# Designs tried in a protein design chat: VH-VL binders against q9uuj3r425to622. Part 15

Target 1, 198 residues: q9uuj3r425to622
Amino acid sequence: SSLTEDNLIVSLVPKILAYLLDAYSYERDEEVLSCVWTTEVPLKDAFDLKSVLRKTDNVESVLNACVEKYTLSSITCSLRLCLLEFPDSLIRSSFYDYFKAIYTTYTDFEDLDHRLYSIKKCLLHLHSTPLHILEEIIRHLSAYAISIRMKDGQIRHLAKIISPCVLRPPDDLNIIPVEDTHPTLLVIDLINEFENLF
Key: E = the ipSAE of ESMFold2; O = the ipSAE of OpenDDE; V2 = 0.75 times the mean of E and O plus 0.25 times the DockQ between their complexes.

## First folded at step 7 (VH-VL)

Design p2 (framework fv_acimtamig; at its last look DockQ between E and O 0.45; V2 from the best seeds 0.00; counts 0 for: pae O 5.0 > 2)
Fold by ESMFold2, look of step 8:
Structure p2 (fold): chain C 198 residues (1-198), chain A 123 residues (1-123), chain B 106 residues (1-106)
Amino acid sequence: as target 1 above (198 residues)
Amino acid sequence: QVQLVQSGAEVKKPGESLKVSCKASGYTFTSYYMHWVRQAPGQGLEWMGIINPSGGLTSYAQKFQGRVTMTRDTSTSTVYMELSSLRSEDTAVYYCARDLEYYDSSGPYFDYWGQGTLVTVSS
Amino acid sequence: SYVLTQPSSVSVAPGQTATISCGGHNIGSYSVHWYQQRPGQSPVLVIYDDSDRPSGIPERFSGSNSGNTATLTISGTQAMDEADYYCQVWDYDTVVFGGGTKLTVL
């Protein structure tokens, strides 16, 4: 990854999350609010917004214009695109098979403490930058889920959408195979157990 | 009939922990978030946090971060609140209160409360 | 954190109208809920979503919310209305209660 992209991601993420937090208070359509992170958007809109955000020195002004042209879902999609351009996932891809083993071994409610221990151990070994970004995103998503009292199915859907940003395989494509559910299950645990993990 | 039945009164020493239970009946336990609220003698209501009893999602009031843990047992339809490192100022009546079944931009508001659990922290 | 301010007490003569205020910055953008608490009892919801009454709450209870003030109004106040009253909002991921108002019916 380039130094420019690393600097932009670090500065951009908290600004986008702060904007979304404020914007949630003005969204009165409950169905729209519940799907801000999961609604499909025209890919052109998300890439265009990402391109502008990467070039601006005034992120708030650009985001204010977005509600006039685009949706909040365009903003969340552009954030995910920025994270997907980062050459590795927030939890480095060398942990992919580690968590695959964890989520095939410790599958039950009684195993939650083992999974949390494994996650905490992994978090201790992350570099400070990806750890900070991960914590801020999961804090935001956990609070967002609380704010609308999300059902478990909504949390699973949210986790599935965000999981490629969090944990990807180390292969050339960096694509999560459709049969691998452990990245989604990991993000579900990160969201549900945020208070215990961070 | 919706009922929230809490565990009985307790007397604790400073430095100990308390754990209050709230057993739900008369509705689908996993469909409603549950809140904990406390009230010191002669004082107002103070929110402590929220739990989704289905998946275990929690959020705690800033004042109690690091001291409070909320858990549940779906097999007994019971929510638990544990508060550690007790001080005399933690003397209060502790209430559980049920949230709404579905997201509503007006909510939450609490139509059902437990009977309250008096916890006295004294040396 | 978001703060709701209530007067400590309000006194009213029987049959008169009591008003209990709940102040907050731009509270008109929130949905305000009100609880009655009698001595030794759990709180009881008396108004939700600014002005709606739960089943079983007398029509003399009403509510309003605009600008920086929400108001609980009890018309034809009776001795049985003597209680503590709390306003409450949801501020994104946090429940906020007002400090409570003791209503005295003289």
Scores: ipSAE 0.764, ipTM 0.899, lowest interface PAE 1.1, mean pLDDT 91
Fold by OpenDDE, look of step 7:
Structure p2 (fold): chain C 198 residues (1-198), chain A 123 residues (1-123), chain B 106 residues (1-106)
Amino acid sequence: as target 1 above (198 residues)
Amino acid sequence: QVQLVQSGAEVKKPGESLKVSCKASGYTFTSYYMHWVRQAPGQGLEWMGIINPSGGLTSYAQKFQGRVTMTRDTSTSTVYMELSSLRSEDTAVYYCARDLEYYDSSGPYFDYWGQGTLVTVSS
Amino acid sequence: SYVLTQPSSVSVAPGQTATISCGGHNIGSYSVHWYQQRPGQSPVLVIYDDSDRPSGIPERFSGSNSGNTATLTISGTQAMDEADYYCQVWDYDTVVFGGGTKLTVL
């Protein structure tokens, strides 16, 4: 069941991202485009769409058929929900304290090289599947960010939204350390420094 | 006042690489996207690519994919554009151009330009 | 790829109104920006967001955008306005320039 789940996500994520990329090209409302990942949507819609996407062998066809029913934000939310169903975050939760230490020590912009080194070191320890999914997501978000010329505040907001998919604390089912921002900071670096990390 | 000062003219041979610098001053360097635009002699403006404020995120025009690299040095407030595998058709004046400070639904436009760098590619 | 089309040249007598068009499919849904480039100089932004003027640009410069055509209008054209003019848009992740129009003041 776990293997099937992993295979499903591995095939689903790239297809959803590809669809979104195409959708961006046709969207002329920049206000809509600028908040595709950050706009809140009814959870019911996201769950319903997720359910449909998980059962289809043709993701693109389903998304095209649902274009009037679901917004692009619903799609991105559905994707996040899929990722959150993983037993662990894309970066293993065992690295949570590692990055907590890094981002408490290297907090300045001048410390970027140290952070990047630490991130790269961690990425080398990831399995191919999580790493590939992470790379695809960050690639997509980086491209999206630059297309709408996101500024630091916007990137931070985006990073905050996606960070639970990227790095969770150990036993995160019981602990939600809202005060810890290092997962968000990590995702910021991943997005901003994609070309240097992947 | 905002200033973008580019490196001097260069003469290159086919197959070589060029690297043009653009030193920015008079504003918060790390807050603005930067673009590169070139113009062949007697021709129009051609967009090459964009680099984000941190320097780690770039997007290039399809025509230059695989040959162009844009980088930033925050310590010196300088943006670089490198173009490899030069051809005679790459003879042009290369410009750095500053993007808008904040997100604008109007899309990017260039409020400040460098003085341009002439690069001549000839055998 | 998105394409912007400009006339290669426009001529106007001093004091008359010059009109430079920029054609593109549904260009009215885009924000169009205009640049002036005098010989041997860097481009200068003269109109942004279809019709807004940067500080320092004379009021004789105006812009409009609707349907399939954006237009740069220069009223009371002066000799100093002789230059190349380029329209520009943002198409998702790409900056697109028009081919440029050479404005000659007769």
Scores: ipSAE 0.266, ipTM 0.755, lowest interface PAE 2.7, mean pLDDT 91
ESMFold2, look of step 7: ipSAE 0.726; ipTM 0.886
ESMFold2 (binder alone), look of step 7: mean pLDDT 93; pTM 0.952
ESMFold2 (binder alone), look of step 8: mean pLDDT 93; pTM 0.952
OpenDDE, look of step 8: ipSAE 0.006; ipTM 0.554
ESMFold2, look of step 9: ipSAE 0.711; ipTM 0.879
ESMFold2 (binder alone), look of step 9: mean pLDDT 93; pTM 0.953
OpenDDE, look of step 9: ipSAE 0.028; ipTM 0.618

Design p3 (framework fv_acimtamig; at its last look DockQ between E and O 0.03; V2 from the best seeds 0.00; counts 0 for: pae O 9.9 > 2, placed apart)
Fold by OpenDDE, look of step 7:
Structure p3 (fold): chain C 198 residues (1-198), chain A 123 residues (1-123), chain B 106 residues (1-106)
Amino acid sequence: as target 1 above (198 residues)
Amino acid sequence: QVQLVQSGAEVKKPGESLKVSCKASGYTFTDYYMHWVRQAPGQGLEWMGIINPSGGLTRYAQKFQGRVTMTRDTSTSTVYMELSSLRSEDTAVYYCARDLTYYSSSGPYFDYWGQGTLVTVSS
Amino acid sequence: SYVLTQPSSVSVAPGQTATISCGGHNIGSKSVHWYQQRPGQSPVLVIYDDSDRPSGIPERFSGSNSGNTATLTISGTQAMDEADYYCQVWDSDTVVFGGGTKLTVL
C-alpha cells in the first residue's frame, strides 16, 4: 500500500512538471509567469487539487480539465504538498547537519567548488527515486529561472519556498530556525549549478 | 513489454577495453536508473555501478573506479559500460539491470535484467 | 564495507520448506531483496523490500528480515526452484550482494 502510494507520487511529479513547462509557453502575462512558484494560493485549493491528482491515471487530462478552476500557482503548490508528504525530504534529513556544516564553513563565492563537491558527494548517496525526483525538480526550476530571467533575489525566494521539499531537519516536528538558511543556500546552488551537478 | 537487450559476446586480450551495450525498450527510458552487474564464471553477482536517467551522474564501485565508464544515449535508449585495462579476472558475464526503487529507505532493486554479455579476457 | 553472508548451499526434498539466510550487521534496519538465478539464465527478482513479492512469483516464496538476519523461505519446494539465490541491500552509496546460495532439490 505504501509502495503504491509512493509510485503514484513518483509518477506524478514528472507529469506535473511537464504540464507546467508547456503551460509556461502559453502564459502571456509576465507577472503571472514570474511568480508561478511564489504566489500564495488558498490551501484548500491546493489540497483539493492534490487529492484529485493522486487518484487519477491521467494527470495531463485532469490538469487540462482544471485550467479554469485552478491557477498555475495552485498546481505548483499542490506539487509541493505532495513532496512534503514524503517520509523524508528528497535529500535525506540525515544530511541536514552535513550541509549545515558546509554552508557555515564555505560561505564565500570562491568556495563554490567546495560546496559543489559536497553536494555531488551527497547526491551519490541518495537512492534512485529521490535523486531522480530531485533532478527533475531542479532541472525544471533551473530552466524556469533562466526563461524568466530571474534575479538573485528571486532565486533566493524560490529556493526558500522549495527548500523544505529538498532538505528537512531530522525531526519533522522541528521548526526550521530562521537563522538556518543552509537548505535555501543548497537549493540556490542546485538551481544555479544544475549542469555541473546533474 | 520491458526488454533489455545486450550486445554479443566478446573476446578480449589483457590491456584492452570492452564496451557492452544495453538497449532498452517497452518503457520510458528516461525514467529509470540503470545498473551494471557482472558475474565471473562460477562466482556470485558483483555490482559495478549506477547511471542516472540523464547520464550526467554515475557512481561506480570502488573496485572499478578509474577503469569503468558508464554512459547512455537517450536517442537510442541505450546504456553503455566500458571497462578498460582488462585483466583475466575481468572474464565474466556482464548484466545491465533496470533500477526500480521507491521514495523510501528500501534502496534500489532490479526488476529487469539483460540477457548478459560474456566477455572473455585471455592472452 | 558492508558484507552479506549466505550459506553456500542448501538442500531440500521436494514438497518441503527451504530456508535461505542472509546475514548482515543490523540488516533488519535495511530492505533486503532476493534474486533467483537458474543455470545459464539472468537473475530474477523474487522478493523485494524484505517480504513483498513481484507479480508472477509464486506465493510459496516469502521473505522476512529482523535483527541481523534476512530469510528467504520457499514452501512446498519444487524441482524448478533449484537455483542460486542472492540477497541484496543498499548500503550508503553501493549495492551489496550476498555470496549466493545454491539450492538443491533432492
Scores: ipSAE 0.006, ipTM 0.547, lowest interface PAE 9.9, mean pLDDT 89
Fold by ESMFold2, look of step 7:
Structure p3 (fold): chain C 198 residues (1-198), chain A 123 residues (1-123), chain B 106 residues (1-106)
Amino acid sequence: as target 1 above (198 residues)
Amino acid sequence: QVQLVQSGAEVKKPGESLKVSCKASGYTFTDYYMHWVRQAPGQGLEWMGIINPSGGLTRYAQKFQGRVTMTRDTSTSTVYMELSSLRSEDTAVYYCARDLTYYSSSGPYFDYWGQGTLVTVSS
Amino acid sequence: SYVLTQPSSVSVAPGQTATISCGGHNIGSKSVHWYQQRPGQSPVLVIYDDSDRPSGIPERFSGSNSGNTATLTISGTQAMDEADYYCQVWDSDTVVFGGGTKLTVL
């Protein structure tokens, strides 16, 4: 179904993100914490967790009770799978070429204000549900990057992994062409400039 | 040797804005996050926020959200903190403090501090 | 919002052991850092990661952290140790300081 029509996704996303943020403050393994969103997990585990989460009235209670069964990376992978199951990205794919033009024209720091203006303009055209989900995810990723003091290379890698959820092409390929870096660059700006954009 | 040199003391009136600078030297500026901490006269330390000087990522303490802006200039290795809509309670010494490199299990701790900038807000 | 609680003051005689507590819910699961601030000066890191000393900090400074209490211990307390002491943790994406403890050496 559509992201504008799935009330379960609207309620589930903030609760999972709140759980993750709290969990980051107690994770002592630097390697585990730095790769929570980027570690590949068995797809079976991510799909199993997704199924359990869709059946619960209390996501926090389920996750607390089953900590030994699910890793943090399984939780993030399950969330990304939920977002990828929708036919369109959070920023609808009709903006794909718009942002391609922006990020080929305004490429450096002196152009940041032009890129931010373009992003704000796009956000005004999103329906409330995808806008809310996008804001909650970017808020979380900004907080996560801060919580572990990510370097710019780590932020770029994180942005690349999440970018298909945020902006992907309108064609049925669901694959971002290798030469197209603008979805990653857009997510980098969303993370770094969250306080200015939302 | 690591140094954090802040701008000089200021006197402000309520409703004005302040902008404190912190120039870093003796290390690679973009490798370390920077924090701002203030201390009202006779009071304890109060965290204001954090900035990644490379990409500009920021996070502000809830008390200051909407009033504080942190920026940087990588060409001069300088971070800035701006606080708007000043009131007498904002009278404090403002410090920049360097976050020792990324250690997620340890959290941030501050190995070097600026000398502090006294800002007095009075009518 | 996570809260750290310190006593307002601690007094010790020279040569005795001073202990400064830092209370917080489940603080033993967090890394605790300690700062010394002399009057009119910037804070100085004296303990990080509960018990580790930066180079140049005397061995008489030690720290511990378990349960709901972290402790800074100064053995053989000297007049130069008279200062304010702050504990600090990271809570999610926020730095939290304790209220500070004034150590007086009489």
Scores: ipSAE 0.391, ipTM 0.768, lowest interface PAE 2.9, mean pLDDT 87
ESMFold2 (binder alone), look of step 7: mean pLDDT 93; pTM 0.953

Design q1 (framework fv_refanezumab; at its last look DockQ between E and O 0.03; V2 from the best seeds 0.00; counts 0 for: pae E 15.6 > 2, placed apart)
Fold by ESMFold2, look of step 7:
Structure q1 (fold): chain C 198 residues (1-198), chain A 122 residues (1-122), chain B 112 residues (1-112)
Amino acid sequence: as target 1 above (198 residues)
Amino acid sequence: QVQLVQSGSELKKPGASVKVSCKASGYTFTSYAMNWVRQAPGQGLEWMGWINTNTGNPTYADDFTGRFVFSLDTSVSTAYLQISSLKAEDTAVYYCARDYGDEYWYYGMDVWGQGTLVTVSS
Amino acid sequence: DIVMTQSPDSLAVSLGERATINCKSSQSVLYSWDNKNYLAWYQQKPGQPPKLLIYWASTRESGVPDRFSGSGSGTDFTLTISSLQAEDVAVYYCQQYYSTPTFGQGTKLEIK
């Protein structure tokens, strides 16, 4: 990964999120709208769209031209694939065990202030590029969840699918183990407490 | 102790209105959505919709978008169901039910009110 | 909407014997990303409101006796009462919360 690649990804993410926000206003099927980030898509479709998006200067034009071919869920999946190509997760993987300890000890609502303090401490140590991308994604997801009145189980579902982009293990390029719930719980707090964290 | 206490039974004529109350106690009212569920005599359970108790924003099932209105008074931890232009087929028990299983997760309706019988007869 | 269909509509079971109630959804309620089935079971005794028994298809609610168990995945689910007691006479409902909540039509359980 290079600085030029980081700059391209930085500009791509906000453009895709802006496109999605606009597209939400046209979606009249509430069940489809509630599943945009969570609907399974053919992996080939997501990789094909990712390949096209990485080659373009005009994200909106590409996405508009591909609407018949690709669903909104293909767009969100393609965005996640782009984020997974970062050399590290948005929150550096060196924080993986730090948050594992926090979220195995402080799981209840009464512990929220401790978890928020831990998150704020971590954010102060992030490079500005992954921090900006994280903020833009969480802002989008927080507003999206509020606008469609997501229940906590739906937010957990959304957080689960985003979590490998946000925090993953350092030792090898592995998917988060199913028994490790702390990356999901961290993303839940990021979404629910966006205004207090950013 | 977590409780939902509903208002008493109602006997109404067709065309009248009724307002059923559901008073919550023993928990933070605004942390849990409130569902309304109908059960006609001898019939099964029918989800009517829910209301976000923090924002006051209701969501109605398709069959309940007209004459049925959910509302809140958060100062007394109370949810309301109002039914206008009552019809004989509105005769049913109406339940309120809290949507959370615990503080963080949806997993069903864990606490139910005792139900309010609304009878509509000429 | 996801249609929930229960079977049988009613059954009679002798005290101490096993009761089995089936529930089928018109589409999967298993979410692949968290591997959970968004399905609950309720018990409604005569003259009482419904009571939550099982959530996530197989997790017992606090205070529910061990004789109640849930199983199944995807579209096919089962509530089992391993040793029926007199107080278990009730109507049992399955309910999905994967999308807009819907209930099965109910299964009436009686003592034979």
Scores: ipSAE 0.005, ipTM 0.449, lowest interface PAE 15.6, mean pLDDT 83
Fold by OpenDDE, look of step 7:
Order: structure tokens, then sequence, then C-alpha cells
Structure q1 (fold): chain C 198 residues (1-198), chain A 122 residues (1-122), chain B 112 residues (1-112)
């Protein structure tokens, strides 16, 4: 049952991202464009849109038909919801402590090479499907960040929002949601160093 | 049987290029990263880098950037090392080595090619 | 990069005697997340490629004789051959894969 769901997401994610790329080119409001991924939207809207997107064979047609009803932020939120429905994060939760160790040890700028090595090593262990989805998302976000000339603070905010889709703690860890920053830091490196990592 | 078979010895002049092949058999080629290791005559082992056999993304050690290129032909389960602008100091045996691991992590370079001697001489 | 230093550079041991090779890393190769030492030992016989002997500092690779053992943690590691055999003549290398992989300079083991 999980395989069918995975296949759906594998087809859906690239189509949504492609639509967004096209939509960016038509958006003239820089403020709107700069916060497409970070703007809060009603969850009901995001869930409704997700439901429709998961049932359609034509993602682009659906998104075009509902453009008056849903904002770009609703689309990105729907995408995140889809990813959060996965049984695990794109990077397996088993790597949660691994990256915690990495980002607690290698915190300085001069340690970037060590972090990158560690990330690359992890990526070698990812299954093809999660790896592909991760690559597509990070590619999109990297290009998006460059296109709108995102500042470090904006990238950090974006990374914070997307990090639950990328790396979650394991379910058996009653981790009191202490604001663990290492998933956010990981996503920052993924975005900033996309060409080096993928 | 899991094995890596490398191409034969090469004799090149300075400034020339060489391409060493490493053909894998007995396992799923795209499931394990491939390392390259250099050993100069009478010297120790030097890790050159690895290539992700699934994505084709190479990683080079600091001393092996620029003139060294890792590539793949997945259709024949083969990894390649190309060295351009060869120098006398490039004279060495070059090894490919599989980076074995399971679903949890890696356990070292468990399978090695027989090595390819590249001699650079005027 | 993590520097690996072996000692001695060479040693001669009589048949049936214990051989001990030491390896030091410039920094710890122990990860706290899995409590494992990212250290391997390789054997290279003349004219042959290296062969993996030990990984995780103390786990023998399949097919490796029981006389080979690895020990140590953090920055100090040891490869021990409990009873040297004629076929054990080789150069031995330690290697860390905690970070960018690096090898020790090698230890040449000969029969006395």
Amino acid sequence: as target 1 above (198 residues)
Amino acid sequence: QVQLVQSGSELKKPGASVKVSCKASGYTFTSYAMNWVRQAPGQGLEWMGWINTNTGNPTYADDFTGRFVFSLDTSVSTAYLQISSLKAEDTAVYYCARDYGDEYWYYGMDVWGQGTLVTVSS
Amino acid sequence: DIVMTQSPDSLAVSLGERATINCKSSQSVLYSWDNKNYLAWYQQKPGQPPKLLIYWASTRESGVPDRFSGSGSGTDFTLTISSLQAEDVAVYYCQQYYSTPTFGQGTKLEIK
C-alpha cells in the first residue's frame, strides 16, 4: 500500500514544482514572490487542495483551474503536507542522531568540508525514491533562493519550514520538541551547496 | 562471485591522458559507491575520492581535483578514472574499491580491483 | 584531514609469535551517535591489492582468521596477530572513515 502512495508522490512532486517555477515567472509582486514558501495559509485550504491533487491525473489543469481560489502559498503548503504524510522523512529518521552529532561538532565555517562529506555519505545510503524527491525539492528551493536573491535570514526561515519534510526525529524518541536546529542547519547546507551535494 | 576487474597497464608520456576502467560483477553495481585509491611505487595508499554509482555524482579528495575525473557506464557496470595532463608523479597503481554497506552504514572497502599500473615516462 | 600515524614503520616477528601494530589518529574517530570507531585495517601482500581485515576497529571481515584482532577507541588503535604465520607477511594499513578517508603510512611486517 505504501508503494502506491510513493508512486503518486513521485509523480506529483515534480509536477507541482514545475508549476511553481512557471508561476514565479508571472508573479510581479516581489513581496508575494519572496514569501511563497513561508506565508501561512489556512490549513483547510491546503488540505482541500492536497485532496484534489492526489486524485487528479492532470496536476497542471487542476492548479490552473483553482488559481483564483488558492494562492501559491497554498500550493507549497499542500506539497509539504503530502511529504509529511510519508511514514518517514526523506532523509531517514535513523540519521537524526547522526546529523545531530555532525552539527554539534562541526559548527564553524572552516568545518564546511566535513559537513559536506557527512551529508554526501548519508546521501549514498538513501533509497532512490526519497533521494530523487529530495533532490528535486532542494534543486527547486536553491534556484528559487537565487532567483529572488534571498538573504541568509530568509534561507534560514525557509529551511526551518521545510526541515520537517527532510529530517524528523525517530518516533521512539520521546524528544520533547526542543527546538532542534540541526535539521534546519542541514537544509541550509543542502540549499546553499546543492551543486556540490547533488 | 563479487569482483572488480580493472583495465590493463598503461604507459603514457607526460601531457597525455589515460582512462582506467573498473568493471563490477556479482552484485548490483548501483547499490554501492565506488572508491578510487592511488599507490605510488613503494608508497602507501591514498584515497582519491568516490563516485555515487546511483547518481553519478563524484567526490574528489583535495589533492585530486582538476585533472582527475570519475565517471560511470551503468549499462555495463563499469566505473572509470580519467587522468589528464599526466605527470611523472602520476606514476602509480590505481585501485577501484567498492564501499560496502548495508541499510545502516558502511563497513569499509571490502572488494578491490587488481589495480592498474599507470607509468608516465618521457 | 585526519592524520593517521602507524608504529612501527616495520617490524620483524618470529613465526608463532605475537605481532602488534599501533595506529593513532590526530583526532577521535568515535561517533557518539552510534558509539562506533570508524577505523579499518587492511592487509596488502606483495603484488596484490589491499584486503579488508577489520572494520569498526574490532570487527573481523568475513573469512579473516581468528588470529587477527583489532582493539582501541578514540585515537589509539591496535592490530594484533596472536600467532604469526608465514602468509601474514604483508604491509598493514589503518584507515579512518570518520571523515574524508585517510590511511596510515603502513607497517611492513616480516618474519624474523
Scores: ipSAE 0.593, ipTM 0.837, lowest interface PAE 1.2, mean pLDDT 92
ESMFold2 (binder alone), look of step 7: mean pLDDT 92; pTM 0.941

Design q2 (framework fv_refanezumab; at its last look DockQ between E and O 0.27; V2 from the best seeds 0.00; counts 0 for: pae E 11.7 > 2)
Fold by ESMFold2, look of step 7:
Structure q2 (fold): chain C 198 residues (1-198), chain A 122 residues (1-122), chain B 112 residues (1-112)
Amino acid sequence: as target 1 above (198 residues)
Amino acid sequence: QVQLVQSGSELKKPGASVKVSCKASGYTFTSYAMNWVRQAPGQGLEWMGWINTNKGNPTYADDFTGRFVFSLDTSVSTAYLQISSLKAEDTAVYYCARDYGSEYYYYGMDVWGQGTLVTVSS
Amino acid sequence: DIVMTQSPDSLAVSLGERATINCKSSQSVLYSWDNKNYLAWYQQKPGQPPKLLIYWASTRESGVPDRFSGSGSGTDFTLTISSLQAEDVAVYYCQQYYSTPTFGQGTKLEIK
């Protein structure tokens, strides 16, 4: 392709997150609300929505039409799909084994300060764009988890769903091996310790 | 007319504190991050860190944690650099510089203050 | 941190002639997500603050004369002044903003 709008895609993330935050206040079904980020949707719907969002002058009007036809989960899936299509995870994939070592060595509650220090050092080495996107997403998810009083198991499930966007291995598969739990554990720490990290 | 106007030069004794101000005009202060850059006499430029002017959270380069504090007063569109426990090696010109571009897309530092010379001598 | 190394440390160029300043980064500053080089060039005239000339390696800042151009990609970058004028006497700095911003050591440009 000769012309791209890469900066348009990155500018969409804050607008989508703001829309979701407002939309949460109008969702009356608590079970639906608790699964907005985890409910499976057809990938075709998420791809179609992404294409429309890239071309619109008014993100809110498109998202309003999406909610009438699809669900809030279509919007969150579209966002995650956008992030998965980036050539690297938000935390550079060269840190994949770094965090594997951290979460293999410092596994307990008493080790939290070691993990947080390691995360802070990593964040200082990230490109400013993925760092900003990461901060906005984790801020959103932290606030979302608090507002609906997510239990630890729900936070782990949410973290597992979002973890390929955050940290994935440097291969071309965009797949986290099932035995590798450290990307999920990293996202749990990011969500639970947002104020200490950002 | 976009501009940053810094407070005047300071002569301080070791162990004192200094607070450098950087007043912005001609643009929406909270839409652009504010960088701080140090230049010791006869030396090159050294990035000290930046502060998000909308959220107020600072980021410091490794060598500038502890004694250096960035702060804001958005009601008067002003950023501040405070240096405590001044040392002779803190003698330098300190610049504020606006982050060019959008909040999400950094383009460099497009507008600089005139600089504030801080001299630390016994 | 990404180390930025400029060459030469100083140069003298006759009025109207071409001046070339090189900048090399210890790591690539090309960001694969947007395919842009996160490199800027600044001019600092004697007694003045730095002024942004070029960002994204080759994009000229508004109000900068056409005689200034930037080129290069990845780790190797060049600032070129095609026809040197007396007002171009300055120290020139490259700066990466791919990650924690760092500056080159500066290149002093003088009229021969």
Scores: ipSAE 0.006, ipTM 0.518, lowest interface PAE 11.7, mean pLDDT 84
Fold by OpenDDE, look of step 7:
Parts: C-alpha cells; sequence; structure tokens
Structure q2 (fold): chain C 198 residues (1-198), chain A 122 residues (1-122), chain B 112 residues (1-112)
C-alpha cells in the first residue's frame, strides 16, 4: 500500500543522503564530486540498485557493498527513480498550475518575496511524509551546492534534474514537459532559499 | 487542558484599528500553527490565514491581505490579529484555531478560541 | 480556490431519525500520495465556536459520538447522524484543506 511505501521511503531517503554526505568527504576528484547528481548512468544499474535498496534493512551495508560496481551517481539516480515511482510528486501535481502562474508573473529578482510567500503557502498543505522527504532532499542539495561552490548554471542544471521528483504536471504521461521551466525555477528557489522556506 | 482564550468584544469606529489576542495554554504553543477564521453575523466561516508559531511567518488568504496582520508573542503563548482601517463589513466574530497535527501538517482545526466580536459602527 | 457546496441549506429531522448532509467540492480533495481525502466536518452550536467532528473525510475526532459518521471520496462527501439527538441542533460545515482552506456555506440542522 501507499502507506507502506511511504514508510519505506521515509527511512530510505535520509539514509541514502547520509551515506552520500559521508562519501562526499572522501571524494578527492572535484570533477566527480561536482556532478554526482547530474552525471548520466546506465538505467539498468540504477534500477537494479533501487530494487536492492528497497528490500534491505541495512542501506549502508548494501551501498558499501555496491561501491565497486556502482558510482555515486548511480545512487542518486536510484533515489530519483524511487521518488518517480510514487503516484504523485512531492508537491502535489494540483499545484502545478499554481506555480506556473507564480513563475510567469513573478520573474524578477525583486519578486522573490512573492515567490517565497507562495511556496510557503503551498508547503503548509503538504502531507507530512512528502514534506519531510522534500525538506531532507532540499537540505542535502542546498548544503551540497554550498560545499562545492556551485554556480547559478550548475544549480539550474541540478534543479532541472530533480524537478520531476518535486513537481509534476497533473498528467503523469507528460512528466517532463520541455517547455515548462517553472518546476525547475521552483527547485532553484527551494535550494537557494532553503533556510527561509524550511 | 488545551485551550485558546481570546480577548473581549470590541466596538470601533470606521478607520480605527483593533488588535485581538489569542492566548494558548495546555500545549506547546510553537508546535502548532495558528489559524484565524472570520464569521460575519449570520454568515458562514471564512479562513483568513495562518501563522507559523515557530518561525513567526504569516500567510494570508487572498481576501485578507493588506489590512490584516498576524503576529505572535511566544513568551506568553499568544497570537494576535490586527485589523487596520476598519470598515463596517469587518463586523464579525473572529476566531483563532489551532491546526490539528503539527506545525507543518494541516488536517483540521481541533481547538478553537471562544471568538471575539468586533463591531464597526459609526 | 476550491469551492465547497453543501446541500441542503437547512434540514429538519425528527428526534431519533437519520440526518444526512452532503458536501461537494469543485475539484477532488483526494491526495494521490497518501490516498486520503482532505475534508473535515465542523459543528457549530448557537453562540459557540465551531467544533471539529470529522477529519480525513471519515475519521472521528476524539470525543465525538459514534452516531456521527463521515463518508465519501474525491468530490462528494456526506455527514451522517444515525439517530438525531436534541443536542445535535447546530450548523454544520464541511471544509477542505487540500489547498487553501475553504468552507461550505453551512447546513442548519433543526428538530422537526
Amino acid sequence: as target 1 above (198 residues)
Amino acid sequence: QVQLVQSGSELKKPGASVKVSCKASGYTFTSYAMNWVRQAPGQGLEWMGWINTNKGNPTYADDFTGRFVFSLDTSVSTAYLQISSLKAEDTAVYYCARDYGSEYYYYGMDVWGQGTLVTVSS
Amino acid sequence: DIVMTQSPDSLAVSLGERATINCKSSQSVLYSWDNKNYLAWYQQKPGQPPKLLIYWASTRESGVPDRFSGSGSGTDFTLTISSLQAEDVAVYYCQQYYSTPTFGQGTKLEIK
């Protein structure tokens, strides 16, 4: 059931993120470290890893055992795949048009307060589970971005990759509309303004 | 016992300001968001907005922007509603109501104040 | 905003009889993530603040008598009082909290 899946994800996501944080500290290649979330990986590897992670009670042990076979990017991709399997995005798809309107109206830097207001209003009405997961992911990404001194372009790229997990259109058949950028913009604000939003 | 106690009735003239208080007791004030609801005489309930009692950030409904201000004094577990530039149409009972659940999860208003009647008359 | 419409506006029911109040939302208030309906019912007696009766469409608040029940999903919801008591005379409101909270217009329940 959805509840069982929710419990699993609530446990799994923080553990994976914690593992990644630790892994970052040992990664000496700055180029590798800078693209942990953006590097493309074989989908088969990500799916295989996802299946193993969802069945284990010891996430850390599994990840440690897989480090020889899988990259950090495989881990992040697996996490995204887990989130994409849920019936809805972390932010309800019903807010898709809401945010579309916000990010079409408030496009200037000076309009940040209006956007933040709108985001906070939305977050208030999220279920505790997706809200918690969203907070953990954005916290992680915010810290990660700061640690590697990400530039705006890098943040945008990261946001683009993670946005389907955060906000999807109501029709799941069009999960990544190329013409729609507001989910990406939303994630950018979430990352950049984490402390103000959470 | 969990309860919300609001300030007494107010009689104001148009253009004046009013500040309604809502004192919480019996629970951790900063753990639950506080809502404000308006009810005009003989009318239904209108959600005005909410305030995060931990962070102090208010959110207002579309019809309650500008003249309405939510604030807190966490030291005395009290939420405030201030209405400026009062109009006759502001005549109503105003309720504070605690969110059911947690600070970040709204699924009903389980505890209500007794209400504060604000009458605006010339 | 999601518009909530109750029916009827007023209802007179004899003591001991069943009372039924309907509520419709302009859009679904069922969240696909947790498969819960973000719908609540409130009771307001004369001169008193509203009291939460039901949340998540069908879960009774603590202390609410068993004669009160909520049902429905998506856009159509019903509050049922299986056996009307004298103390049940009140105005009842449905409320969605799927998005910005909005209330129905209320249903006045009286004894016939």
Scores: ipSAE 0.019, ipTM 0.612, lowest interface PAE 6.0, mean pLDDT 88
ESMFold2 (binder alone), look of step 7: mean pLDDT 92; pTM 0.944

